# VH-VL binders against q39962, part 34

Target 1, 193 residues: q39962
Amino acid sequence: DPTDGFTEVPLTEDNFVIQKPYDKPLNDRYSYKNGIRRLWVYENDKPFKVGSPTRPRTEIRIKGHDYSSGVWQFEGQVHVPEGTSGVTVMQVFGAVNKATALQLRVYNGDLKSYKSNSVATDIYNKWLRVNVIHKVGKGEITVFINGQQKLVVNDDGPAEHYFKCGVYAAPDGSSNYMESRWKNIKLYKSDNK
Key: E = the ipSAE of ESMFold2; O = the ipSAE of OpenDDE; V2 = 0.75 times the mean of E and O plus 0.25 times the DockQ between their complexes.

## First folded at step 9 (VH-VL; framework fv_ucenprubart)

Design g6 (at its last look DockQ between E and O 0.62; V2 from the best seeds 0.00; counts 0 for: pae E 2.9 > 2)
Fold by ESMFold2, look of step 9:
Structure g6 (fold): chain C 193 residues (1-193), chain A 119 residues (1-119), chain B 108 residues (1-108)
Amino acid sequence: as target 1 above (193 residues)
Amino acid sequence: QVQLVQSGAEVKKPGASVKVSCKASGYTFTEYWYIAWVRQAPGQGLEWMGLIYPSSGSTWYAQKFQGRVTMTRDTSTSTVYMELSSLRSEDTAVYYCARGYYDEWMDYWGQGTLVTVSS
Amino acid sequence: EIVLTQSPDFQSVTPKEKVTITCQASQSIGDFLLWYQQKPDQSPKLLIKYASESYRGVPSRFSGSGSGTDFTLTINSLEAEDAATYYCQQYDYYPSLTFGGGTKVEIK
């Protein structure tokens, strides 16, 4: 299991900061009911910050555990309804050449690293367990789907890093409506380097 | 690795203009990053002037400088320029460029360019 | 324009003592506040992001706190190398990414 050898880092609601279109109240784009966090955004929504050139998002920014060293792991279960496409659902923020070391995007029911490597297919309307291990000292990010290793990529450090999940419209080709649902979001750290 | 290298010191007379360059290296110039300009008069604090998004060339200027400042970029040389016109003695300052992630903090600064405005 | 008011303008502080610097925003900026250290003839260096998150490589004696309009930078045991001017900056709204007026800290 990808969590073998890891210690869970306790999270409370204070760690789940929602980034959303700046002009929308939280409940217009986010809900948390029965252990399930629903995050959605429209293609023509405003960006997170006034004046920003970025695309619309409704994302959980995991706050309080930004890292620049060590071995860290994100875990969560994601459900993407059919009709959602051209959207990032999970990120490792922080890189030297670009803003992120990893983006997991959904294009027409396929989960990909950015626009390239397939990570999973036929993902609509079902729960997937996602684990992402970042070995900062090795510059390595490994993605697991349902406990199976699917992808290994190099990061692009040195940088400050943090995990995000939710929906963030891709640069082009976003569906009008984008939604992801998340449950059992956890953070882990390993003591080995 | 990441570097912002600015042009050398300038001495100008009142009423002239100055164009300071900021050459970026070690990263993807045209994506993810803005370049901001910040000045500091002798013995004074940091004063934000504005920013440019190198990807589009779009600019945003502080109200105090609108009409006097122009920021441009040359993607072929990975260089941003800040031009300040109608110079006055109070424009004497060190001018810094800095990069930042979109919607996030600024992480790398240029070395600064002293502009002296005197008769 | 969002105005940031720092206090005090100047502190002369005995080594090992605690330094407290405040920054007050004219409107809520959430936690989108940065703290910088600037030594003479150097570019500013980032210390704190998101009001309270230490930037990489920053000594643990530096900490930030606050949200909304009231923010504090603390140096819990001042060292000689910490003599510098400290600035807050907000990054909640573009194009007006304003700085506070600065707080100069000297070793007594």
Scores: ipSAE 0.533, ipTM 0.829, lowest interface PAE 2.9, mean pLDDT 92
Fold by OpenDDE, look of step 9:
Structure g6 (fold): chain C 193 residues (1-193), chain A 119 residues (1-119), chain B 108 residues (1-108)
Amino acid sequence: as target 1 above (193 residues)
Amino acid sequence: QVQLVQSGAEVKKPGASVKVSCKASGYTFTEYWYIAWVRQAPGQGLEWMGLIYPSSGSTWYAQKFQGRVTMTRDTSTSTVYMELSSLRSEDTAVYYCARGYYDEWMDYWGQGTLVTVSS
Amino acid sequence: EIVLTQSPDFQSVTPKEKVTITCQASQSIGDFLLWYQQKPDQSPKLLIKYASESYRGVPSRFSGSGSGTDFTLTINSLEAEDAATYYCQQYDYYPSLTFGGGTKVEIK
């Protein structure tokens, strides 16, 4: 199991900061019911900050555990409804050449690292266990789906990092409606990996 | 490594304009990055002037400088420019550019450019 | 516009002493406050983010606290190299950013 050798970092609701279109109330783009966090956004929505040129998003920003060293792991179960495409559902924020070290995107039912490196296929309407391990010292990110290693990539250099999940419209090719659901979001840390 | 290298010191007359450059290296302009301009008069504190998103050219200026400041970029050279017009003696300051995340902190700063306005 | 008022403007401190700098916002800014260090003839360096989170590479003797309108930067044991001017900055009203007036810390 990808969590072997890791220690869970306790999270509270204070660690879950929602980023949403700046002109929409929270409940119009986010819900938290029965342990499931539902995040959705439309292609023509406003960015999450006034004046921002970024694409529409509704994302959870994990706050309070930013890191620049060590070995960190994000775990969560994600459900992407059919029809959602051209969207980032999970991010490792922080990099040198980019703002993010990793983006897991959905395109036509495939889960990919950005536009390439297929991680999983035919993911619609299913719960997937996602584990992302970031070994900062090695500049290495490993992605697990349902406990199986699917991807190993390099980050874009040392930076201040944190995890995000939800929906962030891709630069292009986004569906009009984009949604992801998340449950059992956890953070882990290890000094032995 | 990420670096912001600014143009050299300037000496201007009142009423003139100054254009300071900030060349970025070590990273690629994306929608996530902005360049902020912050100035510091001699012996005084830091003053935010505005920011630009180099990837798009979108700008946001402090109200104090609106109509007098223009921030631009050249993506082919990874350079951002800050032009301040109608210069006054009070504009004498060290001008800094700084890289920042779209909604977060500024992590890298240029070395600063001294602009002296005197008759 | 959010106004940040720092106190004191200046203090001279003996090495190994505790330094406390305050920053007060004209209205609540949550925890969207940064602390910068600027040494003479140098560019500012980020020390603290989100009021209390140390930035990468910052020595442990630096710490921040507070939320809402009242914030504090603490240097637990002042080192000679800590002689600098410290600034608070709010980013709650991004993209409009504002700085405090600064606090100069001098070594006795």
Scores: ipSAE 0.738, ipTM 0.905, lowest interface PAE 0.9, mean pLDDT 95
ESMFold2 (binder alone), look of step 9: mean pLDDT 89; pTM 0.897

Design g7 (at its last look DockQ between E and O 0.91; V2 from the best seeds 0.79)
Fold by OpenDDE, look of step 10:
Formats: structure tokens, sequence, C-alpha cells
Structure g7 (fold): chain C 193 residues (1-193), chain A 119 residues (1-119), chain B 108 residues (1-108)
């Protein structure tokens, strides 16, 4: 299991900060019910901040555990409804040459690293266990789906990092409606790896 | 390594214009970044002037400088420019460029450019 | 426009003592606050992001706290090399960024 050798970092609701279109109230783009965090956004929504060139997003920013060293792991179960496409559902923020070290995107039911490197297929309407391990010292990110290693990439570091998940419209276009659901979001750390 | 190298010191008369350059290297100039300009008068604090998105050339200026400041970029040389017109003695300051993530913090700064405005 | 008010403007502190600098925002800015350190004839250096997250390479004696309107930068056990002017900056109202007036810390 990808969590072997890791220690869970206790999280509270204060660690879950929602980023959403600047002109929408929270409950119009986010809900937390029965342990499930539902995040959605429309293609024509406003960006996170006024004047920002970024595409629309509704994302959870994991707060309080930003990192620039060590070995960190994000875990969560994600559900993407059919029809959601051209969207980032999980990010490792921070890089030298770009804003993120990793983006897991959904295109037509495939889960990919950005626009390439498929990590899962036929993902719609089911729950997937996602584990992302970031070994900062090695500049390496590993992606696990349902406990199986699917991808190893470089992080383009060094930089300041934190994890995000939700929906962030892809730069090359997206479906009009974008949604992802998350549950059992956890953070792990390992000092010995 | 990321570097922001600014042009040299300038001496200008009141009413003139000054154009300061900021050459970026060590990262992809036209992706995911803004370049901000911040100035500091002698013995005073930091003052944000505005920012430019090198990818699009879109700008956002502080109200104080609107109509008097122009920020541009040259993607072929990875250089950002800040031009300030109708200079006054009060514009005497060190001018800094600083790189930042979209919607996020500034992490790297130029070395600063002293602009002196005097009769 | 968001106005950030720092306090105090100046303080002289004996080495190894605790330094506390405050930054108050005219309205809530959440945790979108930065702290910078600037030494004479140098460019500002980022110390703290998101109000309480230390930037890489920053000594552990520096810490930030607060949310909403009231923020604090703390130097636990001041060292001689910490003599500098410190600035808070908000980015909640991005792309309109504003700085506090600064706090000069000298070694007594």
Amino acid sequence: as target 1 above (193 residues)
Amino acid sequence: QVQLVQSGAEVKKPGASVKVSCKASGYTFTEYWYMAWVRQAPGQGLEWMGLIYPSSGSTWYAQKFQGRVTMTRDTSTSTVYMELSSLRSEDTAVYYCARGYYDEWMDYWGQGTLVTVSS
Amino acid sequence: EIVLTQSPDFQSVTPKEKVTITCQASQSIGDFLLWYQQKPDQSPKLLIKYAEESYRGVPSRFSGSGSGTDFTLTINSLEAEDAATYYCQQYDYYPSLTFGGGTKVEIK
C-alpha cells in the first residue's frame, strides 16, 4: 500500500480552504454533505481573483502544511460524473517553470497527467482512490490509483508546494459543467523516505 | 536558477519619462507568472505600482499611477519594461521588478533600479 | 483599497529577545498575507506566505500568525543578522496588491 511507512498528518476543517469564482457564494459551487465534498464550476464562471488570467476553478487548498522539503503524500477518493471533461481534479502546486508540479486532468473519461500519460481509463461515475507521493529531495512525484502505481514524473522543483483538489478548467478547453466529488482526503508525511 | 536583472540607474529631469527594464531568465517566461513593479522612495516603504502578465501582455496598474505608467513585455527577450512619464521629484525611488505565481505570492525580485528626478 | 497598518514603526531590540510586529488590515483578507524582510541596499525577501507558512530557507525563529484583519510576525530570539525592515503585503484583492508601512528593527 502506498501509505506504508507514512504517518498521517491530522487535518481539521481549518485545513480545507475553498477557492472559487470570485463573484459566487460558496454554496453555489461547493457542498459538504455526508462526508462528501462536492465541487463544481462552469466554463463561463469568473476566475478565482479579479483580473486573473486563470480559468474558472472550485478547489480545495490544503492549508497549514505547505512544504519545500521531505516526503509528502496526498490521499483521497475522487468521483467524477460523466460529462466532466477538460478539467484538473488534483494538483501539486508549485514549480520553477510552471505553477504546478502535477495536474491530474480528466479528458473524456480518462485520468491523465496534464494532457498525456494516462493513469486511469473509464473513470466516470465511480470512486477512485488517488495517492500522490512527492519526494521533494528527489524531485519525484508518484501517482497511485486504487493502490497501484501508475506514474512517476519529475516535479520541476525546487519550489513551495501544497496540494489542491476539486475542479479547475483546463487551458485548452473544458465541458460547460465540471464536477468532482471527494471523500476521505488525508495527508501523510514520511521523514525516512 | 531564476534571475531578474534590471537596467542601470537613471537620472531624469522633471517632466521627462523613464523606462526601466527587467530581464528574466531561468524559467519559462510566458507561463503561469506575473511580473510586478514595486518602488521605494529613499527612506520610505514599499509601494506597489502594478503588474503585467507576460503570456498575454495584460496589465493591471495601481490607481495612483494610472495614465502615467505603462508596462510592456518582449517575449523574444524575456524582458518586462516599466515606463513612467511626467516624472516628478517624488518619483525618485528604487524600482523593483518581482516575479509571482498567478494569484499568488512574489518569490524572486530584481536588484532594483534607482531613478533620480532632479532639476 | 486595502490598507495595511503596521506597528510599531520602529523598535530597538536586544539580541535573543522576542520581536513582535503586527499588521492590521482595513478589512478581512483571510490568510492572503505575506511578510517580507528587507535589509539595507537589498531587495525584499519573502519570509511568510499565507499568513503563517514559512517560505523555504527561512529560519525557524521566524513565524507568522493571524487571519482576517490581524496578523503578527514573530522573531523568536532575535539575532544580529535580523536587523532589517519588515513589511506585510496582502494579495487577497489581487491583482491590487498593497504593502504595510514597514517596521524597522534595529539591534540594541
Scores: ipSAE 0.780, ipTM 0.918, lowest interface PAE 0.9, mean pLDDT 96
Fold by ESMFold2, look of step 9:
Structure g7 (fold): chain C 193 residues (1-193), chain A 119 residues (1-119), chain B 108 residues (1-108)
Amino acid sequence: as target 1 above (193 residues)
Amino acid sequence: QVQLVQSGAEVKKPGASVKVSCKASGYTFTEYWYMAWVRQAPGQGLEWMGLIYPSSGSTWYAQKFQGRVTMTRDTSTSTVYMELSSLRSEDTAVYYCARGYYDEWMDYWGQGTLVTVSS
Amino acid sequence: EIVLTQSPDFQSVTPKEKVTITCQASQSIGDFLLWYQQKPDQSPKLLIKYAEESYRGVPSRFSGSGSGTDFTLTINSLEAEDAATYYCQQYDYYPSLTFGGGTKVEIK
């Protein structure tokens, strides 16, 4: 199991900060009910900040555990409804050349690293367990789906990193409506991997 | 290896203009990054001047400098420019460029360019 | 534009003692507050992001707290190399990333 050898990092609601279109009240794009966080955005929504050239997002920014060293792991379960496409659902923020070390995107029911490496297919309308291990010292990120290793890529450090999940419209090809649902979001770290 | 290298020190008379350059290297100049300009008069604090998004060339200026500042970029040389016109003695300062992630903090600063305005 | 007011303007502090610096915003900026350290003739160095997240390589004696309009930088036990001027900066209203006026900290 990808969590073997890791210690859980406790999270409280104060760690789950929502970034959303700047002109929308929180509950217009986010809900948290029965342990499930629903995050959605429309393709024509405003960016997170006034004057930003970025695409629309409603994302959990995990606060309080930004890192630049060590071995860290994100875990969560994600559900993407059919019709959602052209969207990042999980990311590792922070890079030297570009803004992120990893983006997991959904294109027509397939989960990919950016637009290229396949991670999983036929993902719509079911819960998937996602684990992402970042070995900063090796510059390496490993992605697991349902406990199975699917992808190993290089990061682009050194940088400050944090984990995000939710929906963030991709540069092109976004559906009109984009939604992801997340539950059981956890962080882990290891000093010795 | 991210580097921001600024043009050299300048001495100007009141009423003139100055154009400071900031050449970027070691990253994707036109994606995910803004370039900001911040100045610091001798013995004074940091003062925000504005920013440019190199991808589009879109700019945002602090109200104090609107009408006097122009920021431009040349994507073929990965260089941004800050031009300040109608200089006064109060514009004597070190002028810094700094890059930042869109929507986030600035992580790399240039070495600074001293501009001295004297009669 | 958002105005950030720092206090105090100046502190002279004995080594190993606690330094507290405040920053007050003219309107709420959530947690989008940065703290910088600047030594003479150097570019500013980022210490704290997102009001309380330590930047990489920053000693644990530095911490930030606050949200909304009231923020604090604390140096828990002042070291000689911490003599510097400290600035807050907001990054919530992105096109206008204003700074506080600065707080100079000297070793007594």
Scores: ipSAE 0.725, ipTM 0.890, lowest interface PAE 1.6, mean pLDDT 93
ESMFold2 (binder alone), look of step 9: mean pLDDT 90; pTM 0.902
OpenDDE, look of step 9: ipSAE 0.769; ipTM 0.913
ESMFold2, look of step 10: ipSAE 0.720; ipTM 0.885
ESMFold2 (binder alone), look of step 10: mean pLDDT 90; pTM 0.906

## First folded at step 10 (VH-VL; framework fv_ucenprubart)

Design k1 (at its last read DockQ between E and O 0.90; V2 from the best seeds 0.86)
Fold by ESMFold2, look of step 10:
Structure k1 (fold): chain C 193 residues (1-193), chain A 119 residues (1-119), chain B 108 residues (1-108)
Amino acid sequence: as target 1 above (193 residues)
Amino acid sequence: QVQLVQSGAEVKKPGASVKVSCKASGYTFTEYWYMAWVRQAPGQGLEWMGLIYPSSGSTWYAQKFQGRVTMTRDTSTSTVYMELSSLRSEDTAVYYCARGYYDEWMDYWGQGTLVTVSS
Amino acid sequence: EIVLTQSPDFQSVTPKEKVTITCQASQSIGDFLLWYQQKPDQSPKLLIKYAEESYRGVPSRFSGSGSGTDFTLTINSLEAEDAATYYCQQYDYYPDLTFGGGTKVEIK
């Protein structure tokens, strides 16, 4: 199991900061009911910050555990309703050449690394367990779906990193409406330095 | 690896213009990064001037400098320029460029360019 | 425009003692506050991002706290090398990334 050898890092609601279109009330784009966080945007929503050239997002920014060394792991379960496409649902922020070391995007029911390698197919309307291990010293990020290793990529560091999940419209090809649902979001750190 | 190299010090008379360059290397110049300009008069604090998005060339200027500052870029040379016109003695300062992630912090700064405005 | 007011303007502190610097925003900026250290003839160096997150390579004696309008930079045990001017900067209203006026810290 991808969590073997890891210690859970406790999280509280204070660690779950929502980034959303700057002109929308939180509850117009986010809900948290029965342990399930629902995050959504429309393609024509405003960016997170006034004046930003970025696309619309409603994302959880995990606060309090930014890192630049060590071995860290994100875990969560994601559900993407059919009709959602052209959107990032999980990311590792921070790189030297560009903004992120990893983006997991949904295109037409497939989960991909950016627009490239398929990580999982036929993902609509079901829960997937996602684990992402970042070995900063090795410069390596490994993605697991339902406990099975699917992808290994370079992190393009050194940089400051943090984890995010939710919805963030891709540069092109976004559906009019984009939604993801998340539960059981956890953070782990390895005892290995 | 990431490097921002600014043009050399300049001496100008009141009423003139100055154009400071900031050449970027070691990263993708467009798409992910803004370039900011910050100045500091001798013995004074840091002062925000504005930024440019190299991908589009779009700019945002602080109100104090609106009408006097122009920021441009040349994507073929990965260079950003800041031009300040109608110079006054109060514009004597070190001018810094700095790159930042969209919506986030600035992580690399240029070495600074001293501009002296004297009669 | 968001005004950042730093206090104090100047602080002379005995080595190994605690330094506290405050920054107050004229309106809420959430957690979008940065702290910088600047030594004479150097460009500013980032210490703290997102109000409380230490930047890489920053000694653990530096910490940030606060949210909304009131923020604090703390140096828990001042070292001689920490003599510098410290600035806060907001980055919530993205195009106008205003700085505070600065706080000069020197060794007593």
Scores: ipSAE 0.808, ipTM 0.918, lowest interface PAE 1.2, mean pLDDT 94
Fold by OpenDDE, last read:
Structure k1 (fold): chain C 193 residues (1-193), chain A 119 residues (1-119), chain B 108 residues (1-108)
Amino acid sequence: as target 1 above (193 residues)
Amino acid sequence: QVQLVQSGAEVKKPGASVKVSCKASGYTFTEYWYMAWVRQAPGQGLEWMGLIYPSSGSTWYAQKFQGRVTMTRDTSTSTVYMELSSLRSEDTAVYYCARGYYDEWMDYWGQGTLVTVSS
Amino acid sequence: EIVLTQSPDFQSVTPKEKVTITCQASQSIGDFLLWYQQKPDQSPKLLIKYAEESYRGVPSRFSGSGSGTDFTLTINSLEAEDAATYYCQQYDYYPDLTFGGGTKVEIK
């Protein structure tokens, strides 16, 4: 199991900061019911900051555990409804040559690293267990889907990092409606990994 | 390694123009970055001037500098320029360029360029 | 634009003493506040992001706190090398990322 050798970092609601269109109330783009966090956004929504050049998003930003060293792991179960495409559902922020070390994007039911490196297919309407391990000292990110290793990439560091998940419209286009659901979001850390 | 190297010190007369360059290296120039310009008069604080998006060339200038400042970029040389016209003595300052993530902080700064405006 | 007001403008502090610098925003900026350290003839150095997250390589004696409109930078035990001017900056309202007026800290 990808969590072997890791220690869970306790999270509270204070660690879950929602980034959403700046002109929408929270409940118009986010809900938390029965342990499920539902995040949605439309392609014509505003960015999350006034004046931002970025595309629309509704994302959970894990706050309070930003990192630039060590071994960190994000875990969560994601459900992407059919029709959601051209969207980032999980990311590791921070890199040298681009804004992120990793983006897991959905294109027509395929889960990919950015626009390449497929990590899962036919993902719609299913719950997937996503584990992302970032070994900062090695500059290495490993992606697990349902407990199986699917991808190993360089993090393109050094940089400041944190995890986000939800929906973030891809630069080259997206579906009009974008949604992802998450449950059992956890953070792990390992000093001896 | 990411580096921002600025042009050398300038001495100008009032009414003249100055163009400061900021050459970027160590990263993909035309990605999701902005390049900001910040100045600092002698003994004074930091002052935000504006930014340019190297990928598109789009710019935004602080109201104080609108009409006098022009920010441009040359993608072939990974260089950003800041031109300030109709110079006044109060424009005497060290001018910094700084790279920033979209919607986030500035992570790398140039070494600064002193511009002196005097009669 | 968002106005950031720092206080005090100047502090003369004995080594090992605690230093507190405040930054007040004219409107709520959430936690989108940065703290910089600048020494003479040097570019600013980022210390704190998101009001309370330490940047890479920053000594543990530096810490930030606050949210909304009131923020604080704390140096738990001042060292001689900490003599500098400190600035806050908001990055909530793009693209006009305004700075505070600065606080100069000198060693007594």
Scores: ipSAE 0.916, ipTM 0.955, lowest interface PAE 0.6, mean pLDDT 96
ESMFold2 (binder alone), look of step 10: mean pLDDT 90; pTM 0.911
OpenDDE, look of step 10: ipSAE 0.801; ipTM 0.925
ESMFold2, fold request of step 11: ipSAE 0.767, 0.780, 0.762; ipTM 0.903, 0.906, 0.897
ESMFold2 (binder alone), fold request of step 11: mean pLDDT 90, 90, 90; pTM 0.903, 0.912, 0.908
OpenDDE, fold request of step 11: ipSAE 0.842, 0.894, 0.904; ipTM 0.933, 0.948, 0.951
ESMFold2, last read: ipSAE 0.767, 0.760, 0.785; ipTM 0.905, 0.899, 0.910
ESMFold2 (binder alone), last read: mean pLDDT 90, 90, 90; pTM 0.904, 0.910, 0.908
OpenDDE, last read: ipSAE 0.873, 0.909; ipTM 0.940, 0.953

Design k2 (at its last fold request DockQ between E and O 0.65; V2 from the best seeds 0.73)
Fold by ESMFold2, fold request of step 11:
Structure k2 (fold): chain C 193 residues (1-193), chain A 119 residues (1-119), chain B 108 residues (1-108)
Amino acid sequence: as target 1 above (193 residues)
Amino acid sequence: QVQLVQSGAEVKKPGASVKVSCKASGYTFTEYWYMAWVRQAPGQGLEWMGLIYPSSGSTWYAQKFQGRVTMTRDTSTSTVYMELSSLRSEDTAVYYCARGYYEEWMDYWGQGTLVTVSS
Amino acid sequence: EIVLTQSPDFQSVTPKEKVTITCQASQSIGDFLLWYQQKPDQSPKLLIKYAEESYRGVPSRFSGSGSGTDFTLTINSLEAEDAATYYCQQYDYYPSLTFGGGTKVEIK
């Protein structure tokens, strides 16, 4: 199991900060009911900040555990309703030549690393367990789906990193409405290098 | 690695203009980044002047400098420019460029360019 | 047009003592507050981001706290190399990136 050898980092609601279109109140794009967080945007929503050239997002930015060294793991379960496409649902922020070390995107029911390697297929309308391990000392990120290793990629450090999940419209090809649902979001750390 | 190398010190008379360059290397100049300009008069604090997006050339200026500052970029040389016109003695300062992620902190700074305005 | 007010303007502090610097925003900026250290003739260096997140390579004696309008930078045991000027900066009203007025810390 991908969490073998890891210690859970305690999280409270104070660690779950929502980034959203700047002109929307929180509850217009986010809800948290019965342990399930629903995050959504429309393609023509505003960016997170006034004047930003970024696409629309409603994302959890995990606060309090930014890292630049060590071995860290994100875990969560994601559900993507049919009709959502052209959207990032999980990210590792921080790189030298770009903004992120990893983006997991949904295109027409397939989960990919950016637009490239397939991570999972036929993902609509079901829960997937997602684990992402970042070994900063090795510059290496490993993605697991339902406990199965699916992908290993290089990061692009040194950088400050944090985890995000939710919806962030891709540069092109986004559906008019984009939604993801998340539950059981957890963070782990290992003392290995 | 990432470097921001600025043009050399300038001495100007009141009423003139100055154009400071900031040459970027070691990263993708035209995506993910803004370039901010920050100045510091001798013995004084840091003052944000504005920023430019190298991707589009779009700019945002602090109100204090609106009408006197122009920021441009040249993607072929990975260089950002800041021009300040109608110089006064109070414009004597070190001028810094700094890059930052969209909506986030600035992570790399240039070495600074001293501009001295005196008669 | 966000204004950041730092206090105090100046501190002269005995080595190994605690230093506390405050930054007050004219309106809420959430957690979008940065702290910088600047030594003479150098570019500013980032110490703390997102109000409380230590930047890489920053000694653990530096910490940030606060949210909304009231923020604090703490140096829990001042070292000689910490003599510098410290600035806060907000980035909630991005693309406006205003600074506080600065706090100079000297060794007594």
Scores: ipSAE 0.822, ipTM 0.920, lowest interface PAE 1.1, mean pLDDT 94
Fold by OpenDDE, look of step 10:
Structure k2 (fold): chain C 193 residues (1-193), chain A 119 residues (1-119), chain B 108 residues (1-108)
Amino acid sequence: as target 1 above (193 residues)
Amino acid sequence: QVQLVQSGAEVKKPGASVKVSCKASGYTFTEYWYMAWVRQAPGQGLEWMGLIYPSSGSTWYAQKFQGRVTMTRDTSTSTVYMELSSLRSEDTAVYYCARGYYEEWMDYWGQGTLVTVSS
Amino acid sequence: EIVLTQSPDFQSVTPKEKVTITCQASQSIGDFLLWYQQKPDQSPKLLIKYAEESYRGVPSRFSGSGSGTDFTLTINSLEAEDAATYYCQQYDYYPSLTFGGGTKVEIK
């Protein structure tokens, strides 16, 4: 299991900060019910901040555990409804040449690293266990789906890092409606790996 | 390694214009970044002037400088420019460029460019 | 426009003493606050992001706290090399950024 050798970092609701279109109330793009965090956004929504060139997003920003060293792991179960496409559902923020070290995107039911490197197929309407391990010292990110290693990439470091998940419209276009659901979001750390 | 190298010191008379350059290297110039300009008068604090998105050329200026400041970029040379017109003595300052993530912090700064405005 | 008011403007501190600098925002900015260190004839360097998170490479003696309108930068044990001017900056109202007036820390 990808969590072997890791220690869970306790999280509270204060660690879950929602980024959403700047002109929408929280409950119009986010809900938390029965342990499930539902995040959605529309293609024509406003960006996170006024004047920002970024596409619309509704994302959870894991707060309080930003890192620039060590070995960190994000875990969560994600559900993407059919029809959601051209969207980032999980990010490792921070890189030297770009804003993120990793983006897991959904295109027509495939889960990919950005626009390439498929990590899972036929993902719609299913719960997937996502584990992302970031070995900062090695500049290496490993992605696990349902406990199986699917991808290893470089992080394009060194940089400041944190994890995000939700929906962020892809730069090359997206479906009109974008949604992802998350549950059992956890953070792990290891000093020995 | 990321570097921001600014143009040299300038001496200008009141009413003139100054154009300061900031050449970026060590990263992809047109992805996910803004470049901010911040100035500092002698013995004074930091003052944000505005920012430009190198990817699009879109700008956002502080109200104080609107109509008098123009920020541009040249993607072929990975250079950002800040032009300030109708210079006054109070514009005497060190001008900094600084790279930042979209909607996030600034991590790298140029070495600064002293602009002196005097009669 | 968000106004950030720092206090004090200046302080002279003996090495190994604790330094406390405050930054007050005219309205809530959440945790979108940065702290910079600027030494004479140098460019500013980022110390703290999101009010409480140390930037990489920053000594552990530096820490930030606060949210909403009241923020604090603390140097737990001042070292001679810490002589500098410190600035807070908000980015909650991005792309409109504003700085505090600065706090100059000298070694006594």
Scores: ipSAE 0.700, ipTM 0.892, lowest interface PAE 1.0, mean pLDDT 95
ESMFold2, look of step 10: ipSAE 0.791; ipTM 0.907
ESMFold2 (binder alone), look of step 10: mean pLDDT 91; pTM 0.912
ESMFold2, fold request of step 11: ipSAE 0.688, 0.693; ipTM 0.865, 0.881
ESMFold2 (binder alone), fold request of step 11: mean pLDDT 91, 90, 91; pTM 0.904, 0.896, 0.904
OpenDDE, fold request of step 11: ipSAE 0.334, 0.507, 0.699; ipTM 0.783, 0.841, 0.897

